# VH-VL binders against Rhythmically expressed gene 2 protein (Reg-2), part 12

Target 1, 260 residues: Rhythmically expressed gene 2 protein (Reg-2), of Drosophila melanogaster (Fruit fly) (q94915)
Amino acid sequence: MRSLSRFRLITFDVTNTLLQFRTTPGKQYGEIGALFGARCDNNELAKNFKANWYKMNRDYPNFGRDTNPQMEWQQWWRKLIAGTFAESGAAIPDEKLHNFSNHLIELYKTSICWQPCNGSVELLQQLRKELKPEKCKLGVIANFDPRLPTLLQNTKLDQYLDFAINSYEVQAEKPDPQIFQKAMEKSGLKNLKPEECLHIGDGPTTDYLAAKELGWHSALVHEKSYAYLVKKYGEDIDRDHVFPSLYDFHKKISDGAVVW
Short names: E, the ipSAE of ESMFold2; O, the ipSAE of OpenDDE; V2, 0.75 times the mean of E and O plus 0.25 times the DockQ between their complexes.

## First folded at step 2 (VH-VL; from b10 with heavy chain N62S A64S; framework fv_bexmarilimab)

Design b10s (at its last look DockQ between E and O 0.78; V2 from the best seeds 0.78)
Fold by ESMFold2, look of step 2:
Order: C-alpha cells, then structure tokens, then sequence
Structure b10s (fold): chain C 260 residues (1-260), chain A 123 residues (1-123), chain B 108 residues (1-108)
C-alpha cells in the first residue's frame, strides 16, 4: 500500500464502483410489479426504465434538487416509476401509485436490490487496516439521493468509511467541482492539498476527468478496454490508472505496480 | 462514422417558409440521450441556437423565434426537419444541424455538426 | 437569459505562444453545461471541450478548459498554425441556450 501513502483523502463512487444491482431494474421492477398486479414484460420495463432515467435526468436534474422549484427526490422516483410502467403497458392507478412506488423505493435501500462489486469489500477492509483514519480519510462521493447513508449501512460498507456525500443534499453533482470541494470540507482535514486526494470511480467524465481537473489523482474502474475509453472520451485518460475492476486495482496496488 | 448533412433551398423570398432537412447516419435517434439541434450563423456573426428535438420527441425552441419554428423527426428515415415561417433578409445565415449528445444523461452538448447550408433571403 | 461574454474579442498571437480565452456568464452555469467550439472560416464549428474541462476525442492535448460558476477559460498551451480560428463558448443548461460572441484568434 506504499503507493497510497501520499494520500490523505481517498474517495469512491458507489454505483458500479462499490455497489451494483443484484438484478437489472427491468427484472426487479417486473417481479415487484407482478406482486402488485402491474404486470409488464421485463424487457419492456428495462427499455422504459432507461428511457425514463434519461428523461428525468434531463428534465429534473439531481433527483429534482436542481429544478425550480425543487422536487422532492421521492416524487422524482415516483414519476420515473409511473412513467416506466405506463410506457410498458400497465399504468399504475393513481390511488395505488404512492404505495406501490414507495415499496419499490424502500426496497432499493437494501441488500435485496444491491450487492458489492467484485473486490470492493476486500479493498476497503485492507485500506481501513493499513491506512489509519487520523492520517487518511475514506469517503464516498456519489450522484445519489438521500438514501445513500442507509444503503451503505444496509450493505455493511459504512463500517469502512469516514463519510459519504450525496449530490442531492449538497446540491451539486459530479463532474461539478463543487461536490469534490464539499468532500474535502467534510473530511475535516486541515491544509488538505488536491494532490493529496485520490478519487476512484467508474465514470470517465464524472469521476476520472472531473477529479483530475481539480488536481486530484484519480483511478478509473471500467470494464471497457483502454483503447475504447480513449476513443470515446479522449487521450487525457492515463493507461496506468485504468483498471478492469476494484479487484484488479487492489492487486496492482498490493504489488506496488501503481505510480502516481 | 457519424455524419450529418443539411438540405433545402439556398434562396428564399421574404415572407416564404424555409424547410430544412437534416439527414444523418452512424447513430439512431431511437437511442436515449440523443437529439438533433439546429444552429444558424449570419455572415460574419456569432452562432445562434434555434431548436432541438430529442429521441423522446421532446422539443425546445429559441423563445424569440418559437412562433416561427417547427421541428419534427422521422426516426425510420434518419431525418429531422426544421421549418421557419415568414423569412426576412435578417434571417440570411448558414444553417447547421448537429447531434445533441450526453455522457451523464443530464449535460448535453453538440458533438458532430453538418457542413452547413447558406440560406439567402432576398427579393 | 444567460449572456456569455467572451474576452478578448480578437487575440493576435504568434505560433508557439500560449493563448488564454475567457468566457464570463451573467449568472452561474454548472460546468456540465459549459462547452467550447472551434470554427475556421468557411467550416462548421467543431466541439473542443465539453463539461467545461473534458477534451473531445481527437482534440490535441494542447487544448484545455477550466472554470466554474461564472468564469471559464480555454487555454492553448503552444499555438499551432491550424489553431488560428474563432472560438465560441456555449451554455446548454438554461433556455435560451446561448453562445458567446466569439474570440477571433489571429496570426500576428
């Protein structure tokens, strides 16, 4: 872990970095919908979930926080769920929508819907063992709604982390530099320099490039090849800081093969 | 291999309606997060955004021009059409179509542009 | 309406020099909505920078973008002959979506 000794702050993204869905939203929505009488084809639900994810992020950014007037994040999700089912051929009656959507929202706070990504728990365990909290803070920076702390508790990742920043509560999303600045403040570290900070995430623009622009160091965890990533996102991605998974990242830092 | 090309008349008389077609290839307008925008540039002047249409048929128009603009798409033909009514000599400009793209589903930008078509409005 | 004011209007420099182009917004713009385009005479605009600082694929590394809030900068670290062009910033966050008036980068 000597290659990490320069860092006083290490932060992680959540979705597709520390945690991933156990099953696709299409399948999970389909199972819950069937139990509540809103039967839809799982492939239609998956398609329309993605379409509504894009619509909601375009029209009501940051789970509704960045709209004028602000939208409550629960209403944001209810609107997404309602649209997903209606476009899939089984609109939820208005009198049932609140209870149905709330059940689904509550389920996604739990390990029923989420599981750790490969290698995430092992990495966090070793970081907590080898990097003392008084010298290095471990945190989360996520474009996420206020369920984030509860999700980390229910998946048992909170025990390894000193803090978590969700974009809804701080009213700033990655790649906006403000959310990274909020994480530096939340760390409570005095005289913290950007070059003493490392951000690890799966988003080429939202995590990797955003942190790098601020003078942080960054690592990209992504299933696609370096060639694909450079072709799509540009040559500012450093080959030596791209890893297929947190498992591979962990192996390489343990072997001393990563240089910052 | 993304390409866009504008087509339509190059000369229009005052009060006539301009119809421009954006024909594109290398992507689908069925893809969530994708759109087509129209931008114009009078000779020697700055760029001006006119309108865009998204994959879900959501449409936005420049507020100062919205009474004169209509945008539509035909996803099966890979085409987007812009009409602009009541043309005036001040509307003489090069008209571009461009792909609207996002990497985070929220922040959009114009990553590929057509070559542009000069439309002259003169009696 | 968010007005984007670019400075200077014209910048005369020699190849090899560093260029710094400013874009100031009349009110705060999230960096995810701020973009830079290059346009050469008789050609279509070309995206250079998206999300204020992210380099479009195929754009040389001598280009960089920075800034947040109301103040944004495009930098070209060592000018090449092909970099003499007009540069526009754009906000795509609040309708009407606006471009700056442009900075013309000329050979001195």
Amino acid sequence: as target 1 above (260 residues)
Amino acid sequence: QVTLKESGPTLVKPTQTLTLTCSFSGFSLDTSGVGIGWIRQPPGKALEWLAHIYWDDDKRYSPSLKSRLTISKDTSKNQVVLTMTNMDPVDTATYYCARVQTYDSSGYFLDYWGQGTLVTVSS
Amino acid sequence: EIVLTQSPGTLSLSPGERATLSCTASQSVSSRYLHWYQQKPGKAPKLLIYYASSLQSGVPSRFSGSGSGTDYTLTISSLQPEDFATYYCQQYGSSPFTFGQGTKLEIK
Scores: ipSAE 0.691, ipTM 0.862, lowest interface PAE 1.5, mean pLDDT 91
Fold by OpenDDE, look of step 5:
Structure b10s (fold): chain C 260 residues (1-260), chain A 123 residues (1-123), chain B 108 residues (1-108)
Amino acid sequence: as target 1 above (260 residues)
Amino acid sequence: QVTLKESGPTLVKPTQTLTLTCSFSGFSLDTSGVGIGWIRQPPGKALEWLAHIYWDDDKRYSPSLKSRLTISKDTSKNQVVLTMTNMDPVDTATYYCARVQTYDSSGYFLDYWGQGTLVTVSS
Amino acid sequence: EIVLTQSPGTLSLSPGERATLSCTASQSVSSRYLHWYQQKPGKAPKLLIYYASSLQSGVPSRFSGSGSGTDYTLTISSLQPEDFATYYCQQYGSSPFTFGQGTKLEIK
């Protein structure tokens, strides 16, 4: 892992980078919905969840933080949940919506809904073993609501991290350079330079290209092929910095196969 | 391959209603995060956003032109229609339709454009 | 509305030179909402840069975008003959989704 010795700050995205859903939100919603008497097709829930995710991010970006007036993040999720079920033919009665949505909101703070991505824990363990905290900080930069710290605790990832930045609290969402700047500040490292920073994430635009624009080093963890990614997002994606998983990233780093 | 093409009358009389159709291929308006937008450009002038419609049938209009604009989609035909009422010579412009796109659920932009159609408003 | 002001109005340069185009917003615009387009005479606009700094697929690497807040810049490192065109910045954050007035890049 010699190639990482140059970095003083290494940050990770969370969703689909360090953690992933154990089941799709559609399936998870379906299971919980059934408990509350809201039965509908899981495929419909999945489809409509995705749709409402886009709608909510469009209309109420950053979990409502960037709206005027501001929407509370719990209300943001409540609206998403309500829309998802309503559009799936299983509208949640208003008198039940609060309890139902709160149950889901709380559930997604736990390890019940989340699991580590392939290689995430092992990589973090190895990094903490090899990199001295006084020389290199490990952090999280995520477009996430205020539940992030609790989630990291519940999944026991917090033990490897020096800090965690969520977009809601910092009032900046990736790819906004402000959230990355906040991470640099949060690191507490003096005279930290962008070229001493590495960001690892799954978002081609929000993670990889965003970090590169700031002069950071960047690694993209993505299931799609390099050819696909370049075709869609442009040629500014470096083939040598695209990895199918953190496991593969870790392996390549360990083998000295990654050049920054 | 993503393509868009504008169609409709190229000559409109004052006070009449303009109806333009955007026909597209290579993608579907059933895809979350996708939309169609209309932009016009008077000869020798800058671009002006008019309206767009999202996959979920949410519609956005230029505030100054809202009362004159109507946008609709037919997903099955891969078409979006824009109507503009009470046309005036000042509305003479090349009208473009374009795909409204977002990555990673971030901001939206216009990544593919039609060739445009010149609409002249004259008596 | 958010007014985008581009400068200069016209930029005369020779092939091989570096071009720097400015876009100033009347109020702060997040980078996720700022985009650049190229338009050649008689042609439709073409997306060059999205999210202030992301290069659209198929666009040469000599193009780059930077900036934040109210100030954004499009840079062409070494002008090619085909780069002489009009360039527009756009914000897609607040309605109406306005364009700048454009910068015409012409050959000296």
Scores: ipSAE 0.889, ipTM 0.944, lowest interface PAE 0.6, mean pLDDT 96
Fold by ESMFold2-Fast, scan of step 4:
Structure b10s (fold): chain C 260 residues (1-260), chain A 123 residues (1-123), chain B 108 residues (1-108)
Amino acid sequence: as target 1 above (260 residues)
Amino acid sequence: QVTLKESGPTLVKPTQTLTLTCSFSGFSLDTSGVGIGWIRQPPGKALEWLAHIYWDDDKRYSPSLKSRLTISKDTSKNQVVLTMTNMDPVDTATYYCARVQTYDSSGYFLDYWGQGTLVTVSS
Amino acid sequence: EIVLTQSPGTLSLSPGERATLSCTASQSVSSRYLHWYQQKPGKAPKLLIYYASSLQSGVPSRFSGSGSGTDYTLTISSLQPEDFATYYCQQYGSSPFTFGQGTKLEIK
């Protein structure tokens, strides 16, 4: 049977759920950096991108929004880009750094850097075809900066979605329950109960467990095995709600094989 | 798989410097998002955080004790060293090291702890 | 500094009963920075709950955490003999990364 018919709100994460990078940031940063005279090894850039991602989220959470004092999200990304190149053996001169960083920031809101995840477009098409907007709202809840609406438009996913929430503008990141509560408000649905909501995402803690704690139903889209996930993140992850991709998720719901 | 163990003197005289070593296995401090923290517990009292060191050599100290504390890491030896100067009888406590971990890059917690070492400060 | 106040200081219950332990912060803390630890006499603390509500691997499902802002709760739905221990909450949002004073769970 149509197990999704019980939901009045279905929301998705974006990065590694609906959309994925076409290539690694290390390769993309390397190619663009070379055009600006900053030649680095792509593997070093990938390593230092990851290190700076962790540093920036530790020291300036939510793209700088949750810091005291607050940081503008473009400044956050310029700081990450500068650190990534400096630590990879190429410091970009200040006079070029601003333009170079802004070029990367602009590219990462386009289909040049992003592609749909396996089965994402097909799932959204089917949901929009089968679910009347008056009965079920489709939205996005993402730990993201304000480029999110432009990214969804440039990848042509916005046509299937009623709204999108980004953590920077809301001033709350998943797993914080406030961002999920804001999505319920944004849906415009009257008397919406947590049990009528489903969140689908790739983050075990930020998507799956966060939504479940709030009383939502949740589906985890992740390439790792159930055994790996439960060993690392704990036993509150339900085997029947873990799927390798949105393609697999779509197949399982079509077969009536998912029980909430 | 993950283990941590504290080592160092169990008896320190007032005004002396305490040096404790945390030796660990099952993970590396060159992994982004990983660190080591030091926590102490005086007999019958609550846990008190002292200092952290992260994979990127970023160091955090309890503000009230910062002038007395130094934390350092040797990634190749899988060791973190805590030094505390000018020891006093009130510093008598069990000292723990613990792994600092994150699953979302922003929220950090202490997932595995050493057994602790009791350090008594007396003349 | 953020002060965490745990209540009650001591909770006396029998096996099979439900335990509810509270942790109140002196100022708002994001749930991603609030964690719970269990400590048995003579042993090191053990992580139970991270990010206020996520169950650490290997921890029995009878343990659960909830809360946001200033008010956090640890619940044990049906106490087992091995659950009698001291429980600490910790905030990891701002330095110093403080612990509560602990709640001692003891057999009635």
Scores: ipSAE 0.815, ipTM 0.904, lowest interface PAE 1.0, mean pLDDT 92
ESMFold2 (binder alone), look of step 2: mean pLDDT 93; pTM 0.946
OpenDDE, look of step 2: ipSAE 0.858; ipTM 0.932
ESMFold2, look of step 5: ipSAE 0.675; ipTM 0.857
ESMFold2 (binder alone), look of step 5: mean pLDDT 93; pTM 0.947

## First folded at step 4 (VH-VL; framework fv_bexmarilimab)

Design s05 (from b10s with heavy chain S32Y; at its last look DockQ between E and O 0.83; V2 from the best seeds 0.81)
Fold by OpenDDE, look of step 5:
Structure s05 (fold): chain C 260 residues (1-260), chain A 123 residues (1-123), chain B 108 residues (1-108)
Amino acid sequence: as target 1 above (260 residues)
Amino acid sequence: QVTLKESGPTLVKPTQTLTLTCSFSGFSLDTYGVGIGWIRQPPGKALEWLAHIYWDDDKRYSPSLKSRLTISKDTSKNQVVLTMTNMDPVDTATYYCARVQTYDSSGYFLDYWGQGTLVTVSS
Amino acid sequence: EIVLTQSPGTLSLSPGERATLSCTASQSVSSRYLHWYQQKPGKAPKLLIYYASSLQSGVPSRFSGSGSGTDYTLTISSLQPEDFATYYCQQYGSSPFTFGQGTKLEIK
């Protein structure tokens, strides 16, 4: 992995980059809902979860952190959960909502709901083996609530990482340059330059283009074709830095096929 | 291909109500995160946001014009309608509809615009 | 409301030159909410830059956006004849979602 030796900071997104859901939130919600007597169609839950995700991010960005007045992130999720079930015809009674939502909130801190993405663990292992911590820091930059550290611990990814930045605590979401700057600071590296940084994520705008615009190197992990991505997001996406998975990224890096 | 087109009267008398329709193609208002916005521009002046409606029927209005504005959508017809009451000569402007878009739920912008329609308010 | 002030009001340059347009917000605006549009005479505005620095599909690479907080910049590295137009910045973070007054880029 000679091509990575030039980097002093390598950061990763979390959701759909390092970790992914074992099951869709809709299905997971359905299973838990059933335990609490809230039965509804899993497809409806999935649909309405997505809907409420958009609504909540629109109306209460950064898990409520950027709302005025500020909303607590637990309340943010509670509202999302309540809306998801209500719109699915299984409204949760108010007297049960706190307990029910807390159960889900806690559950998603555990490995029950999450699994590593294809190649994520192997890549991190190899990076830690080949890159000395004093020369290269490995970190996380994620639009995430304060549960991120616990999740990384529970999934045993923290052992490979020097730090983890979540948007809620830094009060900035990707693609805001501030969160990337915070990561550079958190690295503790002196005289760190943007061109010495590599960010890897699944978001064409929030990860790839955001990092690139800051002068970072960037790798996009995405299931869609390059043609699709260029058509939608523009020609500023480099074909050579788009990968279907971290497994593929790792393979190409190992083969010396990636030029930065 | 995404396209939008404004339609409605080009001449309105003072105190009358303006009704504009935005017809669009190449996308659906059933798509999460998508919306339609209205922007106007008086001749030789800057752009002014008026209102927009999201895929979930959530509506946003300019605070200064809220009492005069109503926005609605017909997803099945790919149309959004804007009504503005009590028109005045000062409301003479080119009115645009545009698609409200977001990527990764990070923020919204206007990525495609109609050609605009000039509405003149005169007695 | 958030007032966006653009400067200069008019910018006179020749083809091939570098253009720098400023947009200053009356209060801090996150980059995710700051966008740039181009409008040619008699035409509808066109999105150039979204999220302060992301180039819209189909827009030439000579266009770039930067900035944070209250200060944002649109740069055209080498002006082409078709670039002479009026440029607007916009914030889509707080209602009303305001535009700047525009910078007219004219040929010298």
Scores: ipSAE 0.860, ipTM 0.931, lowest interface PAE 0.6, mean pLDDT 95
Fold by ESMFold2, look of step 5:
Structure s05 (fold): chain C 260 residues (1-260), chain A 123 residues (1-123), chain B 108 residues (1-108)
Amino acid sequence: as target 1 above (260 residues)
Amino acid sequence: QVTLKESGPTLVKPTQTLTLTCSFSGFSLDTYGVGIGWIRQPPGKALEWLAHIYWDDDKRYSPSLKSRLTISKDTSKNQVVLTMTNMDPVDTATYYCARVQTYDSSGYFLDYWGQGTLVTVSS
Amino acid sequence: EIVLTQSPGTLSLSPGERATLSCTASQSVSSRYLHWYQQKPGKAPKLLIYYASSLQSGVPSRFSGSGSGTDYTLTISSLQPEDFATYYCQQYGSSPFTFGQGTKLEIK
């Protein structure tokens, strides 16, 4: 962990960085739908979940926080769920929709729906052991709704983290510099300089490039090749700071192979 | 390789309806988050957004021009059509189509543009 | 309606110099909706920067964008002959989606 000694703040994204879905939303929605009498094809649910994810983020950004009129994040999810089932041929009856949607919303706060990404727990354990809070703060910066603290508790990741920032509560989303600056404030570190901060995430634009533009250091964990990433997202991506997973990142850090 | 090309009349008379077609290749409007937008630029003036259509057939129009604009797509032909009614000499401009794109499902931008077509409205 | 005001209207510089172009919004715009385009005479606009600071693929690293809220900046660190053009900022978050009036960067 010597290559990390310069950092006073290390932050992580959540989805597809620290945690991933245990099963796809199509499969999970299909299971719960069947329990409530709404049998749908799982592939249609997956397709329509993705379609509604795009529609909701287009029409009601930041889980409804950043729109006029503002939408509560629970209502945002209920609308997404309702549309997903209706478009899949098994609309949930209006009198049951609220309870059905609440069940899914509550389920996605738990380890029933989420699991750690490869290497995330092992990395966090070692970081917390070797980088005590007095030396380095560990945090989360996520485009996420207010369930984030509860999710981190239920997946047992909260024990390794000093804070978590969700975009809904701070009314700012990555790649906006404001959410990163809010994380610096939340760390409580005095005289914290951008070059003393490291952000680790899977988003080429929302995590890697956004943090780098602020003068932070950044690491990208992504399944695609470096060549693919540069072709799509531009040449500002440093080959030496792209890793297939947190497991590979952890190995390279442990070997002393990463320079900043 | 992403390409877009505008086609339609280059000269229209006042009060006539303008119909422009955007033909594109290298991508599909079946892709989540993808769309086609129309932008115009009067000679020597700034760019003005007119309308766009998304993969899910959601349509948005400039509020000041909404009563005059219609946008539609034919995904199987890779074409988007813009119709503007009641043309006036002040509508003389270069008309562009461009691909609407997003990387995060929320923030959209115009990453590839057609070459544009100059439409002159004159008696 | 969000008005984007670009300054200066015209910027006259020599190759090798640093250019700084300003875009000020009449109300706050999230960085993910703020974009920059380059346009040369007789040509279509070309996307340079999306989400305020992310370079489109194929755009040279001498271009950079920054800002949030109402104040955004496009910077060209060392001007090349091909960089003399008109630059537009755009917000794509609140209808009507608007462009700034442009900054013409011309050779001195």
Scores: ipSAE 0.739, ipTM 0.881, lowest interface PAE 1.3, mean pLDDT 92
Fold by ESMFold2-Fast, scan of step 4:
Structure s05 (fold): chain C 260 residues (1-260), chain A 123 residues (1-123), chain B 108 residues (1-108)
Amino acid sequence: as target 1 above (260 residues)
Amino acid sequence: QVTLKESGPTLVKPTQTLTLTCSFSGFSLDTYGVGIGWIRQPPGKALEWLAHIYWDDDKRYSPSLKSRLTISKDTSKNQVVLTMTNMDPVDTATYYCARVQTYDSSGYFLDYWGQGTLVTVSS
Amino acid sequence: EIVLTQSPGTLSLSPGERATLSCTASQSVSSRYLHWYQQKPGKAPKLLIYYASSLQSGVPSRFSGSGSGTDYTLTISSLQPEDFATYYCQQYGSSPFTFGQGTKLEIK
């Protein structure tokens, strides 16, 4: 833990870093869809969820905030959900689709759909115990819609965090340095330097490389091998700052095995 | 190994239609987030984007040239075809196809390019 | 349309020197959509930098990119003979997806 004492600000990504889905969107969408009279193959829903995730992020970036004309984030998710079911061979009547989509939107801000990632709660507990707010601020920087604070509250992670920023409300998405700069401002820390900041996340480009380029220190939490990551994303990924999970990160930090 | 190669006529007369084919290997256009774009470069000038097609058959065209351009894909043949109507001498350029790629589903870039094919438009 | 203006148009330097190339957008562009390409005479462009600052796999570490909003920079810390080429910035955020006019890096 001593190796973290240089940092006055430590921030985390959320999806696949602090929290993960309890089950696949295909299974979850399938179960809820059945309650509204639409029965689909869960594997088809999973494929089409992924397809619509890519289409929506391409055509309506930042949950619709960075489009012209702008789209409300709830409309963005309703559009994704509608496309997912339509392409999976399920005809949900239009009159039910709106209510069904809103039900999924509400569900995905609760602990019914989310669970902590391996080691995330234990790490946050230890950090808050050893790094008091006067010495180090703990925050979240996530490409997320405005449900983020409610999600953190419903999963009981908000108690360990001094702030959370979401890309929709900030009007900037990682890897854009503006969202990291906003986090530095949100921390309230006077004379905070980039080298006093650490960002931990699962995105090689959106978390690791983005933070590193701004002069922050960075740790990548990712299931793929170092060889895979370097071949795909380039040589700036440091072998010593890649970890399979927050459990592994916490263990190496506790052992004093991480050098910045 | 990713490869792309342009093919088509090297000489086109004014008012004729140009048809170019991009043949590729090492990836599939059915991959989420992947696409093929067409870019041209007149001799001694800058690169100009013309059109691209994504894995989901979504098509984008340069607004100034939209009425003249058609892009299509044949996933089974690993080919993308660009058609440009009513060719003019000012359309003389090297035409490139390139792979459209994303690493975060939102930001797209051109990571591999074909060698290019020079198309001369003259009477 | 978003116009990208590159400066200088031509940069004459010697091997070993530092090169700094600028790209200015007519309106704000997220760094996620700003990329740099290298083109040698008679060859196709090659991707150097994606998302304004990330090195494409296989690109030497002497290349770096930075910037946000309307101002972006490509830096080559110590020029090698093979680096003398034309460099283009591109925005891929809004249609048409425009390129700058290019900066030609030439031997002094």
Scores: ipSAE 0.833, ipTM 0.913, lowest interface PAE 0.9, mean pLDDT 92
ESMFold2 (binder alone), look of step 5: mean pLDDT 93; pTM 0.944

Design s24 (from b10s with heavy chain Y103W)
Fold by ESMFold2-Fast, scan of step 4:
Structure s24 (fold): chain C 260 residues (1-260), chain A 123 residues (1-123), chain B 108 residues (1-108)
Amino acid sequence: as target 1 above (260 residues)
Amino acid sequence: QVTLKESGPTLVKPTQTLTLTCSFSGFSLDTSGVGIGWIRQPPGKALEWLAHIYWDDDKRYSPSLKSRLTISKDTSKNQVVLTMTNMDPVDTATYYCARVQTWDSSGYFLDYWGQGTLVTVSS
Amino acid sequence: EIVLTQSPGTLSLSPGERATLSCTASQSVSSRYLHWYQQKPGKAPKLLIYYASSLQSGVPSRFSGSGSGTDYTLTISSLQPEDFATYYCQQYGSSPFTFGQGTKLEIK
């Protein structure tokens, strides 16, 4: 962990960094929807989930928090779910759709829908073992709705973390610097400097580039090649700070091979 | 390789309707998060946004011009059409179409632009 | 309507010098909605910086962007002759999606 000795704050994204879906939303929605009488093709559900995800984030950013008038985050998800099934050919009565949507909302805060990413638990265990809170704070900064604390508790990751902040309650989404500034405040650390902070996440723009621009150090955890990432997002992504998984990141940190 | 090109009349008389077509290649408007925007620039002046159309057929118009503007897409032809009614000499400008793109599903920007077409409105 | 004010209107510098261009918004705009475009005489605008600070693929590393809230900056660390152009900031946070009036960069 010599490579991490300079840091007083280390923060993580959650979705596709610490935790991942056990199965795709299309498959999960399809299986649960069938129990409520909504039988659809899982590929159509996957396609329409993606389309509604983009539509909802365009029209009602930050799970509805950053709209005028504001939308409750549960209403945001019910709207996304309703659109996904309607566009996939489901003929489901409004009452059943409402009940089904609420069931999915509850399910997605449990370990039934989520599992740890490769190497995430092992990394957090090692960091908490070697870096006590008085030496280094460990936190979460996620573009997420208020289910985040419950999800971290249900997946047993909360025991390794000093805090977690979600974009809905903060009223700011990554890449907005406000949410990173909120994390620095939440850490409770006095005279904390940006260069003493490390953010680890899977989003090239929302995690990696956003943190780097604030003067933080940053590690990108992403399945795509460096060549793909640079072609799409630009040349400010450092080859030496991109890792296929947290398992690979942990191995490099343990070997002392990462230079910031 | 992404390309966009504007086409339509270069001369329009006052009170006539202007119809411009944006033809593009290298991407599809059935891709979530993609759209086409129309922007104009009068000679020697700043850029002015006119209208957007998104992959889901959602349409946005400049409020001051909304009553005069119609935007539509033909996904099979890779074309977006902008129609502007009741043209006036002050509408003389270079008209651009541009691809609307996002990397995070929330923040949108114009990553590739057509060459522009100068439309002169004169009697 | 969000008004973007760019300053200076015209900037005249020699090759090799540093250029700093300002964009001020009439109300707070998230950095994810603030972008910079370069326009050369007789040409279409070209995306330079997206999300206030992210460099577009293919744009030279001498260009950088920064800022948050109402105050945004575009910097060119060492001017090259091909950097002669007008630079526009744009906000995409609320309709109408507005552009600044532009800063014209003149290479002496």
Scores: ipSAE 0.823, ipTM 0.909, lowest interface PAE 0.8, mean pLDDT 92

